# Designs tried in a protein design chat: VH-VL binders against q58766. Part 15

Target 1, 244 residues: q58766
Amino acid sequence: MIIMYAIGIGDNKEEVLKAYEKLKEEGIEVELIDNPKLLVDKLLDGEIDGAVRGSLSSSKVILYLRERIGKFYRASILKNPFTNGIFLLSPVGIDDISEDKNERIKDKIRIIEFASNFLKNYNIKAKVAVLSGGRLGDLGRNKVVDETIYEAEEIVEHFKGNVDIIHNGILIEEYLKDGYNIIIAVDGITGNLIFRCLGLICKIPGYGAVILSDKNVNFIDTSRNANWERYYNAIKFLIGGDFG

## First folded at step 5 (VH-VL)

Design s11 (framework fv_ogalvibart)
Fold by ESMFold2-Fast, scan of step 5:
Structure s11 (fold): chain C 244 residues (1-244), chain A 118 residues (1-118), chain B 107 residues (1-107)
Amino acid sequence: as target 1 above (244 residues)
Amino acid sequence: QVQLVESGGGVVQPGRSLRLSCAASGFTFRSYGMHWVRQAPGKGLEWVAIIWYDGSKKYYADSVTGRFTISRDNSKNTLYLQMNSLRAEDTAVYYCARSYFGRAFDIWGQGTLVTVSS
Amino acid sequence: DIQMTQSPSTLSASVGDRVTITCRASQSISSYLAWFQQKPGKAPKLLIYEASSLESGVPSRFSGSGSGTEFTLTISSLQPDDFATYYCQQYYSYPYTFGQGTKVEIK
């Protein structure tokens, strides 16, 4: 069976072409696709095994994906600095989850399911940590913090016995030290801020944002203005290199 | 042995109340979510209510909300269902069941029959 | 509410037959689906949880598959002890809901 990958090419052509050349030097050939609908169709019709948006229009690619697969979520793929494995951080967009508590809980449950299924594609066992705004000992101290703790506990109870899942408050550093590889942020704002601190300030290696849905879709979203290394790393991730 | 035993069923008139009990033995009752599930004569299964392991959360089927109250006493290893404003359509065998760590119901009682008859 | 629909509602089979029962959810429930067996006058018994995981003590002739909205229960070689009513049940969200049941009858 021939395994095929593609990178979308729109603008920022020099950086996409540099990534293409570097992959080819390593014996990895990818298809360059300059049409957003064609990229989505080839991926969803099974003609390619994975795709990186590259420098194609985000709005057009997202539109075609939504038309074919419906609702999806996003998770940033980051390298765990303590274990050298990867972890998924979600939600990372302000429109990824509902502001309504009951719908937000359902969104987070769906994210955990889809993220767990995504990791299965790479033979990675899901270990889920649900963040809240404080420590368990803070319960009763602040209403907003308490609500995040109750929400996290409800999500843990939903998956108990089916998934390796824990809630230990705000202690993201302890979750990562213990090898948790699906980190559920309190909301999109907190998830985006965590991503920006880890990825953009601390320069923790990242592989782009994966699309999470009830379909197994090997698609990584990247910035249109990215350096070639971003496109290169996203393809390397999809191929399933050594993450540990 | 792991066991759930329901009691309190019987014949009651419409509009009256009845309280069911479910006695648990052979496992750490306080660690498990507990449910009531009912089955009308000759019909399928209908989920009625859940109570979390510590009693902090309760959820009900729309058909019984406002009329039924689920509760538990972890010190006595007992689950309860208080049924108020009973209707003919509440006639069913009522089962208590254990929810095992978010999984489906792995342990069921033998059931207790409630007949709402004029 | 999530609606669970089973097919067929009734099937007739002989000992040794391969039996397949399907269950459809009105929305995606991932793998949060269980299968139960119920014999006349008895409480239901858990067979399969998380769509495909065999409960301890259940014979290996029972298997489950599926995810999302389409699920199947298969009995690879029907035994006399398997004539019963089978129910699927989602535990993805409250309220929990059961399918209407499939009665497996002797041919």
Scores: ipSAE 0.000, ipTM 0.385, lowest interface PAE 22.6, mean pLDDT 86

Design s12 (framework fv_ogalvibart)
Fold by ESMFold2-Fast, scan of step 5:
Structure s12 (fold): chain C 244 residues (1-244), chain A 118 residues (1-118), chain B 107 residues (1-107)
Amino acid sequence: as target 1 above (244 residues)
Amino acid sequence: QVQLVESGGGVVQPGRSLRLSCAASGFTFRSYGMHWVRQAPGKGLEWVAFIWYDGSKKYYADSVTGRFTISRDNSKNTLYLQMNSLRAEDTAVYYCARSYWGRAFDIWGQGTLVTVSS
Amino acid sequence: DIQMTQSPSTLSASVGDRVTITCRASQSISSYLAWFQQKPGKAPKLLIYEASSLESGVPSRFSGSGSGTEFTLTISSLQPDDFATYYCQQYYSYPYTFGQGTKVEIK
């Protein structure tokens, strides 16, 4: 029948309303929801087909999601400037991965699994690149950099023979030129900084951050201070998928 | 100058043991995974074994599993291959090789010949 | 195990010729393929890694291409130093495996 999407509205009302009006002009049905718990409940109960956090409180929405679906990760959806396709960048959340080395490796493995499954909804073949802190020729110069290389190679070894996966050090520009579409950052701080540089400074088109979990959650996290185009793009991305 | 030098090869009777060594210099040995590759006279290359940078993970070719043991001493910049229950088909030049994690072998030793008389 | 098959096993060529060697994997290995050159009595030398990346110090007349199951090494203008045996190798999964070798001989 009728497919319904929602945008959370809290702060930054003018920009959310601009996105709403643009979507309405294109015949896209959007509900504005000003209650974080209600947005999460409607989405997870199947009352709406997809949701964008919009300008609602991040901490409250994330808390309610965690309560209902458990552990999840986030990946920013960005346009690849070299290929004109999209790529996922993860982790980008401060709470997304463990501070413990062995658990962090497991977290990154889960991110790759969930991100690969997410891309299947859009008929996109997963091509995974794992970042580390230096070039291969830097090995032996710095213990912290070496540890990121060891971690990346362990992750690659886990998936070799099954997934299209590579580690070529810090060379994110080479991964993107080669069409890699799941980029695993060293940690959440690094991923968030990469996102902010590409998305907020360089103005590369983006679609928000998708929720990666063992549940199929059609949800995109957005900055509360985004311009209307970010909210609009997030909804447009959600509606382009295979919903069953 | 990056260099790998193998030693310990020789002539040995079937069923006996040999231990090969590979001395590394000119790079930070403790930071690289290391491999053994062999080549029978007049034949092609065969991968034998791999050891992680810290010695925690090891992989072996099926033909040598249970007979050969790869090890390393990072304080001495040395890689080892303990070869037990040697067979005529183990006769080969044995090379040690360095790889960046899960990548192609960029540095090779000169090789050491192991001859198992049958 | 992943089987690597090279074609041809032997190739006769003259200086200045364009030479192509093919390597086929029994299953997809993505781009995890290297090419090595070996001269009699010497250790192998890395030429190409990750299917198409030229190793530092290797002449630009060498190039690699391919992905998945089919790969090619090309020497654009054969020089006297290029008469050697060439091996492809997959490093996608353990055990690592090599092709049987292609011997490039003088015509």
Scores: ipSAE 0.005, ipTM 0.512, lowest interface PAE 12.5, mean pLDDT 87

Design s13 (framework fv_ogalvibart)
Fold by ESMFold2-Fast, scan of step 5:
Structure s13 (fold): chain C 244 residues (1-244), chain A 118 residues (1-118), chain B 107 residues (1-107)
Amino acid sequence: as target 1 above (244 residues)
Amino acid sequence: QVQLVESGGGVVQPGRSLRLSCAASGFTFRSYSMHWVRQAPGKGLEWVAVIWYDGSKKYYADSVTGRFTISRDNSKNTLYLQMNSLRAEDTAVYYCARQYFGRAFDIWGQGTLVTVSS
Amino acid sequence: DIQMTQSPSTLSASVGDRVTITCRASQSISSYLAWFQQKPGKAPKLLIYEASSLESGVPSRFSGSGSGTEFTLTISSLQPDDFATYYCQQYYSYPYTFGQGTKVEIK
């Protein structure tokens, strides 16, 4: 009964190896895997209990995951600086969300479903905030902003009577202060930029991006150029979770 | 195997009460909102009530509001429908159905017949 | 409340025929429409969700289309096993509502 985790190793070898040594000091079993397909296959075949992409090629790992489990989404796990709990930010991949409005709404609905289910594994109640490009009072000033507001309102209405969900425009700082723990970005570009600002510039603690799908997959996607603490934190999160 | 099994139906006189149960197995019950849907003999489907996955919200059809109460016990993987002040028009097969958040009802129970007759 | 109206209420067709059933919502429900098949004495079975997505295990001869207020279920080549009553259902807003049903009779 050996619990086994893996970290993918490609580029950025020093940082992956630092994470590996720190985990080893703490008695945590970690396998280093340098082949994207092998990492995915070992995880999905049940040979390992969880995996972190590490510094392997994201495009190759994503390709093999899609081959095995179909459509999935990503959500970055970040520590909320106001509440000291965690929150999920999604979408954060440019390929995660459709450019077609109706399909994009369906994508965001699935993200909310899967993210809420993910938080239940850690006994965390989902509180969902849907971002748009403006405030309700700005409606009518700009067609592109208006479309994001209408989309957010439609998503909120879909979950009416089923999820704790709100749309209060672009005000991400207010959502976080109020303890919302699933933040739905306008699109993948916006989500990725928010993540990079909070996680890479402001150094808000983060645990990588979890894979959200209808399959139960213990996989965290990490930045290829992350410091060792990011890889370490991702494995630690998979093992025990961080509730705040 | 994913299953929903209803029980508690039977023949009851008008004005009396019945409690229906729906036992869930083979899936993570706590992750699903649960619904009751009924069908009168020879008639179509009528939505009755929902309870959110965490039990925090409940909604009812106007025809049963004030008389029926939906509840759940996530530790026992069981959904309930307490039916009070029963009327002849409540006669129907009662199905439980699961809903993953805002998705369609993918799994239904086999149904339990409630007959309200003097 | 959102009213769902199906057409026709009854339909007779031969094996191999293309069958189309329509469902109209009294207001826009986007794509939050499901189609169910029900055989006598049995629980409803999900065929199509989100207007056009085929449920796993459902034969490819079934397809759905539409958005907003007008939706269709199509059976491209009717089989004997398809004799049943079909219901559309909106899950856009509470209370959830079903169409009155369409009975498909094989001639």
Scores: ipSAE 0.006, ipTM 0.463, lowest interface PAE 12.1, mean pLDDT 87

Design s14 (framework fv_ogalvibart)
Fold by ESMFold2-Fast, scan of step 5:
Structure s14 (fold): chain C 244 residues (1-244), chain A 118 residues (1-118), chain B 107 residues (1-107)
Amino acid sequence: as target 1 above (244 residues)
Amino acid sequence: QVQLVESGGGVVQPGRSLRLSCAASGFTFRSYGMHWVRQAPGKGLEWVAVIWYDGSKKYYADSVTGRFTISRDNSKNTLYLQMNSLRAEDTAVYYCARSYFGRAFDIWGQGTLVTVSS
Amino acid sequence: DIQMTQSPSTLSASVGDRVTITCRASQSISSYLAWFQQKPGKAPKLLIYEASSLESGVPSRFSGSGSGTEFTLTISSLQPDDFATYYCQQYYSYPWTFGQGTKVEIK
């Protein structure tokens, strides 16, 4: 069957076009779509196999996605600097999880389930690490940190026996060295800060944020003002040609 | 100092009941999952039961399911094991042990001997 | 239930020897494996957790390795204090299960 991918094109036209030309040079042709609703409709109606938001309005694309598929989460796709594989980091927005403890635990459980299913599409075995606000030896010193430890332990217990999952406190560098590829941040603020440090300061290759849902949606959310390499990498990831 | 001290062991007839206690000190008891592990004379270790830090979840070995009940009182820093319908094969030293669930038993009590005989 | 099998059940060794004990799980347990030392009349003591992490206060001659179904405890240079029974234990899935034990005794 003919496989078709699209990139949304809006404000950041030069960078989107650079990505398009680079893909074309490599024999990869993509459709450029300048309408948010059309991009979402074509993807969800099965007229295209995968889509990258590109430089289209985030608020409009996300609105149309939610109207069609309901609740979903996002995970940033980043290259692991120690293993050269990829990992998913979630949540990466404050809207992705609840402030209520029990609902937040449910949100993180759903994120792990959807992220594991997403990686399965690329024949990648899920290895889950759940972050907390400190080391296990810190328990009893600070109520807020303690609550993050309890939450992480509850999530690990939910999945033990079925999924490769661990909680070893705040030690994100150790998780990555050991090849963990689904990293669950304490909250959206911490997840977004980790992303910005790794992706924007340290310039670690990123592939955008994947949509995590109970629907199978082959969609990557990218920054509207991204460098062309971000759009290029997102498409390459979707087609399965260059990933860990 | 961090300590766990078991009590309540002794000699008991088959079919009867016995209650074990484990007194915790030197750490925030309410923050840890607690377990019972037993060892029959001259035999290896056998995990018996766990109770979560807040008492919300409990799990048991198949050999004791329906007969033993684990409980805790966080206000008294004490763990309990209610043992009903005791059998000769329940004869063992019973240890209480502390765990974070994602980590092995880092603190153990000294053990208390339970002998089930006629 | 997950079965844990240790090899050997008994070994005789001399001070200064390198000792290796193997533990096998009947299904994958990732790295959720601990090693314990037990001396006669005493409670077990944690040596290694998460397959390879050395517990605080445990001598560096002890090391653990492995993942999935095959695990190894190594004592690089056996000391008199190390003659004891050693147990592996999985904490991946309830019920938690121990190996049958390996007795390290003096040659």
Scores: ipSAE 0.006, ipTM 0.529, lowest interface PAE 9.5, mean pLDDT 87

Design s15 (framework fv_ogalvibart)
Fold by ESMFold2-Fast, scan of step 5:
Structure s15 (fold): chain C 244 residues (1-244), chain A 118 residues (1-118), chain B 107 residues (1-107)
Amino acid sequence: as target 1 above (244 residues)
Amino acid sequence: QVQLVESGGGVVQPGRSLRLSCAASGFTFRSYGMHWVRQAPGKGLEWVAVIWYDGSKKYYADSVTGRFTISRDNSKNTLYLQMNSLRAEDTAVYYCARSYFGRAFDIWGQGTLVTVSS
Amino acid sequence: DIQMTQSPSTLSASVGDRVTITCRASQSISSYLAWFQQKPGKAPKLLIYEASSLESGVPSRFSGSGSGTEFTLTISSLQPDDFATYYCQQYYSYPRTFGQGTKVEIK
């Protein structure tokens, strides 16, 4: 019984190789795979226990994953600067969530369910916060903002009774201070912008984006143009999972 | 300013029907979930039913399920409760209350008394 | 259904007293708990929402605390206007349920 991990290598070779060498120095051997289909097939066929996309083509890897496991979502794994635990931010891809309101609500519900199950693997209690574009006191003044509030409230009402869940408007900093560890963005654009600000500008530690689905898939999606630490951190998270 | 006013209460025989109305003013009625809550004379509060802001979801207390129907007309800013197959134990003051979605009841009507007796 | 139980059912107090009312839920309701005041012949009035948030226009002598299954309403210095019946209510799940009420009456 051998536990194996892989990193995809396409472009950005220097940074992937740097992560590989750093892991190797710590006694962790990973396989480097330069073919998107092979990475997905090896993971889903059980030949490897976990995989990081690395610098392989995102569109090709996503295509092959969808062929094998169907619809999935992504959540970025980030370190909470107030609590020092992790939190999940989703959606973080524009194509993860529907443009249709009713389907978008269903997508966010599925994200919350899958994210909560993911945290159970690390014995972390789910605390869900749903973002909207404004404050409750401003309801009735802007139709676009109001629709984000209605959507958030529908999602909260769906999960009351089963999950610790709250909607308190746009106040992401208050959610994080209060220890919420599943943050649902208004949409994929908003989630991606939040991730880029926190992860790429403010440089808070991140571990990549986990795949959220009804299948148990040990896969972390990483930026193709990441520094070596992101690839390194993603593998360390898959192996140890002690960043909760 | 912000007001809810109930009407339609009265004395009714067991097994008969009554329809209650709740007229809303001073706020954007279509943006709020609406509830009916009742209180038997000298007793505590009992939640009866809810209707969501757009009418899409409704829930009822087990004691009234199958007998009462909640509805709303957002164009008239009015909430309704159709009460069928009335029983003596339905005797109560009926309040309408608003919630922003599934939140706390921040505005209540004055109540309307329903007495079910022979 | 989530059962809400208040303690005490009746409480006698004097003006200026610190009054504490407890509410217990039969299962965890996070912070989805409201407190209402009701005077004879009147509709209930919201005092506290989300366990600890003071409703606009409610005097600061009222405060709420707690989460999960145990909640407390405190009146720091009882005033003549505060003699009333108080109800807790969970809005965590349907059906919504109220406590049986706590009557605060003059000593």
Scores: ipSAE 0.148, ipTM 0.645, lowest interface PAE 6.7, mean pLDDT 90

Design s16 (framework fv_ogalvibart)
Fold by ESMFold2-Fast, scan of step 5:
Structure s16 (fold): chain C 244 residues (1-244), chain A 118 residues (1-118), chain B 107 residues (1-107)
Amino acid sequence: as target 1 above (244 residues)
Amino acid sequence: QVQLVESGGGVVQPGRSLRLSCAASGFTFRSYGMHWVRQAPGKGLEWVAVIWYDGSKKYYADSVTGRFTISRDNSKNTLYLQMNSLRAEDTAVYYCARSYFGRAFDIWGQGTLVTVSS
Amino acid sequence: DIQMTQSPSTLSASVGDRVTITCRASQSISSYLAWFQQKPGKAPKLLIYEASSLESGVPSRFSGSGSGTEFTLTISSLQPDDFATYYCQQYYSWPYTFGQGTKVEIK
């Protein structure tokens, strides 16, 4: 059948239209959809194979997604500055995971499973790194840091021998140098701060945030106020993986 | 200051049971994973078992699975290894060791000798 | 199980020599490798953890390197107190496994 992609168009119309024109010049036809519910319905009903939120209201799109598929997680897609491949960073929202320890561990396990499945769609082997709040030698110094270390070790143990997974404390730079491509942050606040530092301050290329769910949703969440290149790159990623 | 002291070793007949203890002092025992490692006379080191800091998870080497049980009492700062159905191949010096997660055994006891012979 | 193989099994060296011991894992263990020193009748002593991190109180003449499947322990200038058996150990995956040991003997 016909493979179809859509971009949501709300505010920031000129930048969405520039992305649309650039894709069209390259022979990639996308549908522009100006209704949040329609974008979600077309995607989940199988009328389109993938969608980028574009400049539509985030709160409305997220509401309709939640109504249709229930609980989901998000992971930011970032370019690895050491390997030039991509990596997923999750959680990246303050409401992505539970405050309860046992539920939070389950949330992180589900994120790893869904993120690994997402990468499989692009023929990318999952390599998982779980962050904690300190260095491995810090155990015993601070109760809060220790709890993050124990939590990370429990997650690693759950996947024992079945997934390429490690915990090396807070050393995110070493994980990325070694090619780890699913990075699990301590919590949503920490993940979002890492994203903002890497993506907004350091200007590491990003492709938006992917929806992680048991429902196999090909959806990328992009900033409402993005330049055209972000919408363009999100579509390019969705159809073929890493843009460059 | 930081110390692990094993006890309970001795000579025992095949098929019998023995329980080893490891007394910890000078650190917050409840914050660390604990292990048993053994060494047969003239041979190398063999990892035996681990127990998580809170006792919730335990793992064993295949050679001892179903026969040995690791446990701990955080109120007494003590680690245990219950050894059942002992075999001649279990003859070894048994060490207890402390771990940081993601870091190897940084503190070891002096070892206690277990001899399984008829 | 992950197999750990050390080379050589035995080496003879003199005080002041540079000594190199190699450890190979049958599959990738990232950096989750430790090196231990054991003297006769004594418990093993941790020298290196995370492949290259020197344990507190261990002399700087000891160093570790490597990642994935190939690892090296180096003693830059052998001292009399260094004649011992050395073991590598992976702690990446259960069960934890040790190399067979390398005995460093007086030449």
Scores: ipSAE 0.000, ipTM 0.402, lowest interface PAE 17.4, mean pLDDT 86

Design s17 (framework fv_ogalvibart)
Fold by ESMFold2-Fast, scan of step 5:
Structure s17 (fold): chain C 244 residues (1-244), chain A 118 residues (1-118), chain B 107 residues (1-107)
Amino acid sequence: as target 1 above (244 residues)
Amino acid sequence: QVQLVESGGGVVQPGRSLRLSCAASGFTFRSYGMHWVRQAPGKGLEWVAVIWYDGSKKYYADSVTGRFTISRDNSKNTLYLQMNSLRAEDTAVYYCARSYFGRAFDIWGQGTLVTVSS
Amino acid sequence: DIQMTQSPSTLSASVGDRVTITCRASQSISSYLAWFQQKPGKAPKLLIYEASSLESGVPSRFSGSGSGTEFTLTISSLQPDDFATYYCQQYYSRPYTFGQGTKVEIK
């Protein structure tokens, strides 16, 4: 069988082309697509098996994707430095979840459901950790922190019975040490800052941000200004879940 | 100092009622879920009931459902267990315990003995 | 209801021994398991929560491990103060259920 993958190419052409050449050296042929609508259409119509946004305009690709599949979320795929497996970090965009408390809880519930289903494609059992703004011992001291704790506890209560899920406050390092592989950030700003620190400063290997939706779309979102290794890693992940 | 102090235990006849109290001090009582756990003489531990931090949700073991009522008064830092239609099988030391919602019980009272006999 | 079964029910040990107590859940409880120590006439004391997290103030000789249905409490070097009854408890699903207890007695 012929299995096809594509990388979007817009700006940052040199880095996309470096990724393309490296993949080609390893016997992996990918299609370079310079049109946002075409990339999305080929993927959703089944003409390609997976797609990486590459350096195409995020706003153009994301807007068209939403028109085709409706609401979706993003989760960054990162290598766990303690276990050498992967974990998903979500939300990682400011607009990924609602500003309204009750809708935000629903958004996080949907993220957990979609992320768990995504991991099943790689035969990985979901272990979910929900972040809040402080330590549990601080409960009662600060209303803003308490709100994040209450929100996290509601989410945990929704799932415990069917999913391996915990809330241990702000302690992301403990979640990762214990092998949790779906990390739910307090909000999109927090998730994006965690991603930038781990992926861009500490250079923890990353595979891009997977699209989480009920349509089961095999798409990874990347930074338009990423180095070639990010585009390369995203394709390698889509092909075989190469995460060590 | 974080403390839970139970009171209200005693000897009571089958079919009668008894109300237990648990006085909390040294922590923000209204921020924690509270539980009742009992232990029959020489036996193991049995969870009885939980009440959420704001009193909005209450859950009971099947053995006490319809007979026991858990409540709290956050203004007085006090937890209650109203025990109706008492049976010999309800004879136990009753502990109140603190948790973060449904988490492990990290602080326990010393217990109060309830003896149901004629 | 989730049934919790401990093994052994009674254990005889000497000071300095490594003691291992097992707890089995009738269905998966993820990591929602706690271990408690109870001495005669006293309230239970939390030792371990979330299967492997040591409660503040508990000696480091106590450790917990496991996930899903099989859990273990280990005392690496038994001390005189450790002769007590130990209970596991799941808090994954209501009703919260305890194991029957393991009595650690002096050999």
Scores: ipSAE 0.000, ipTM 0.460, lowest interface PAE 14.4, mean pLDDT 87

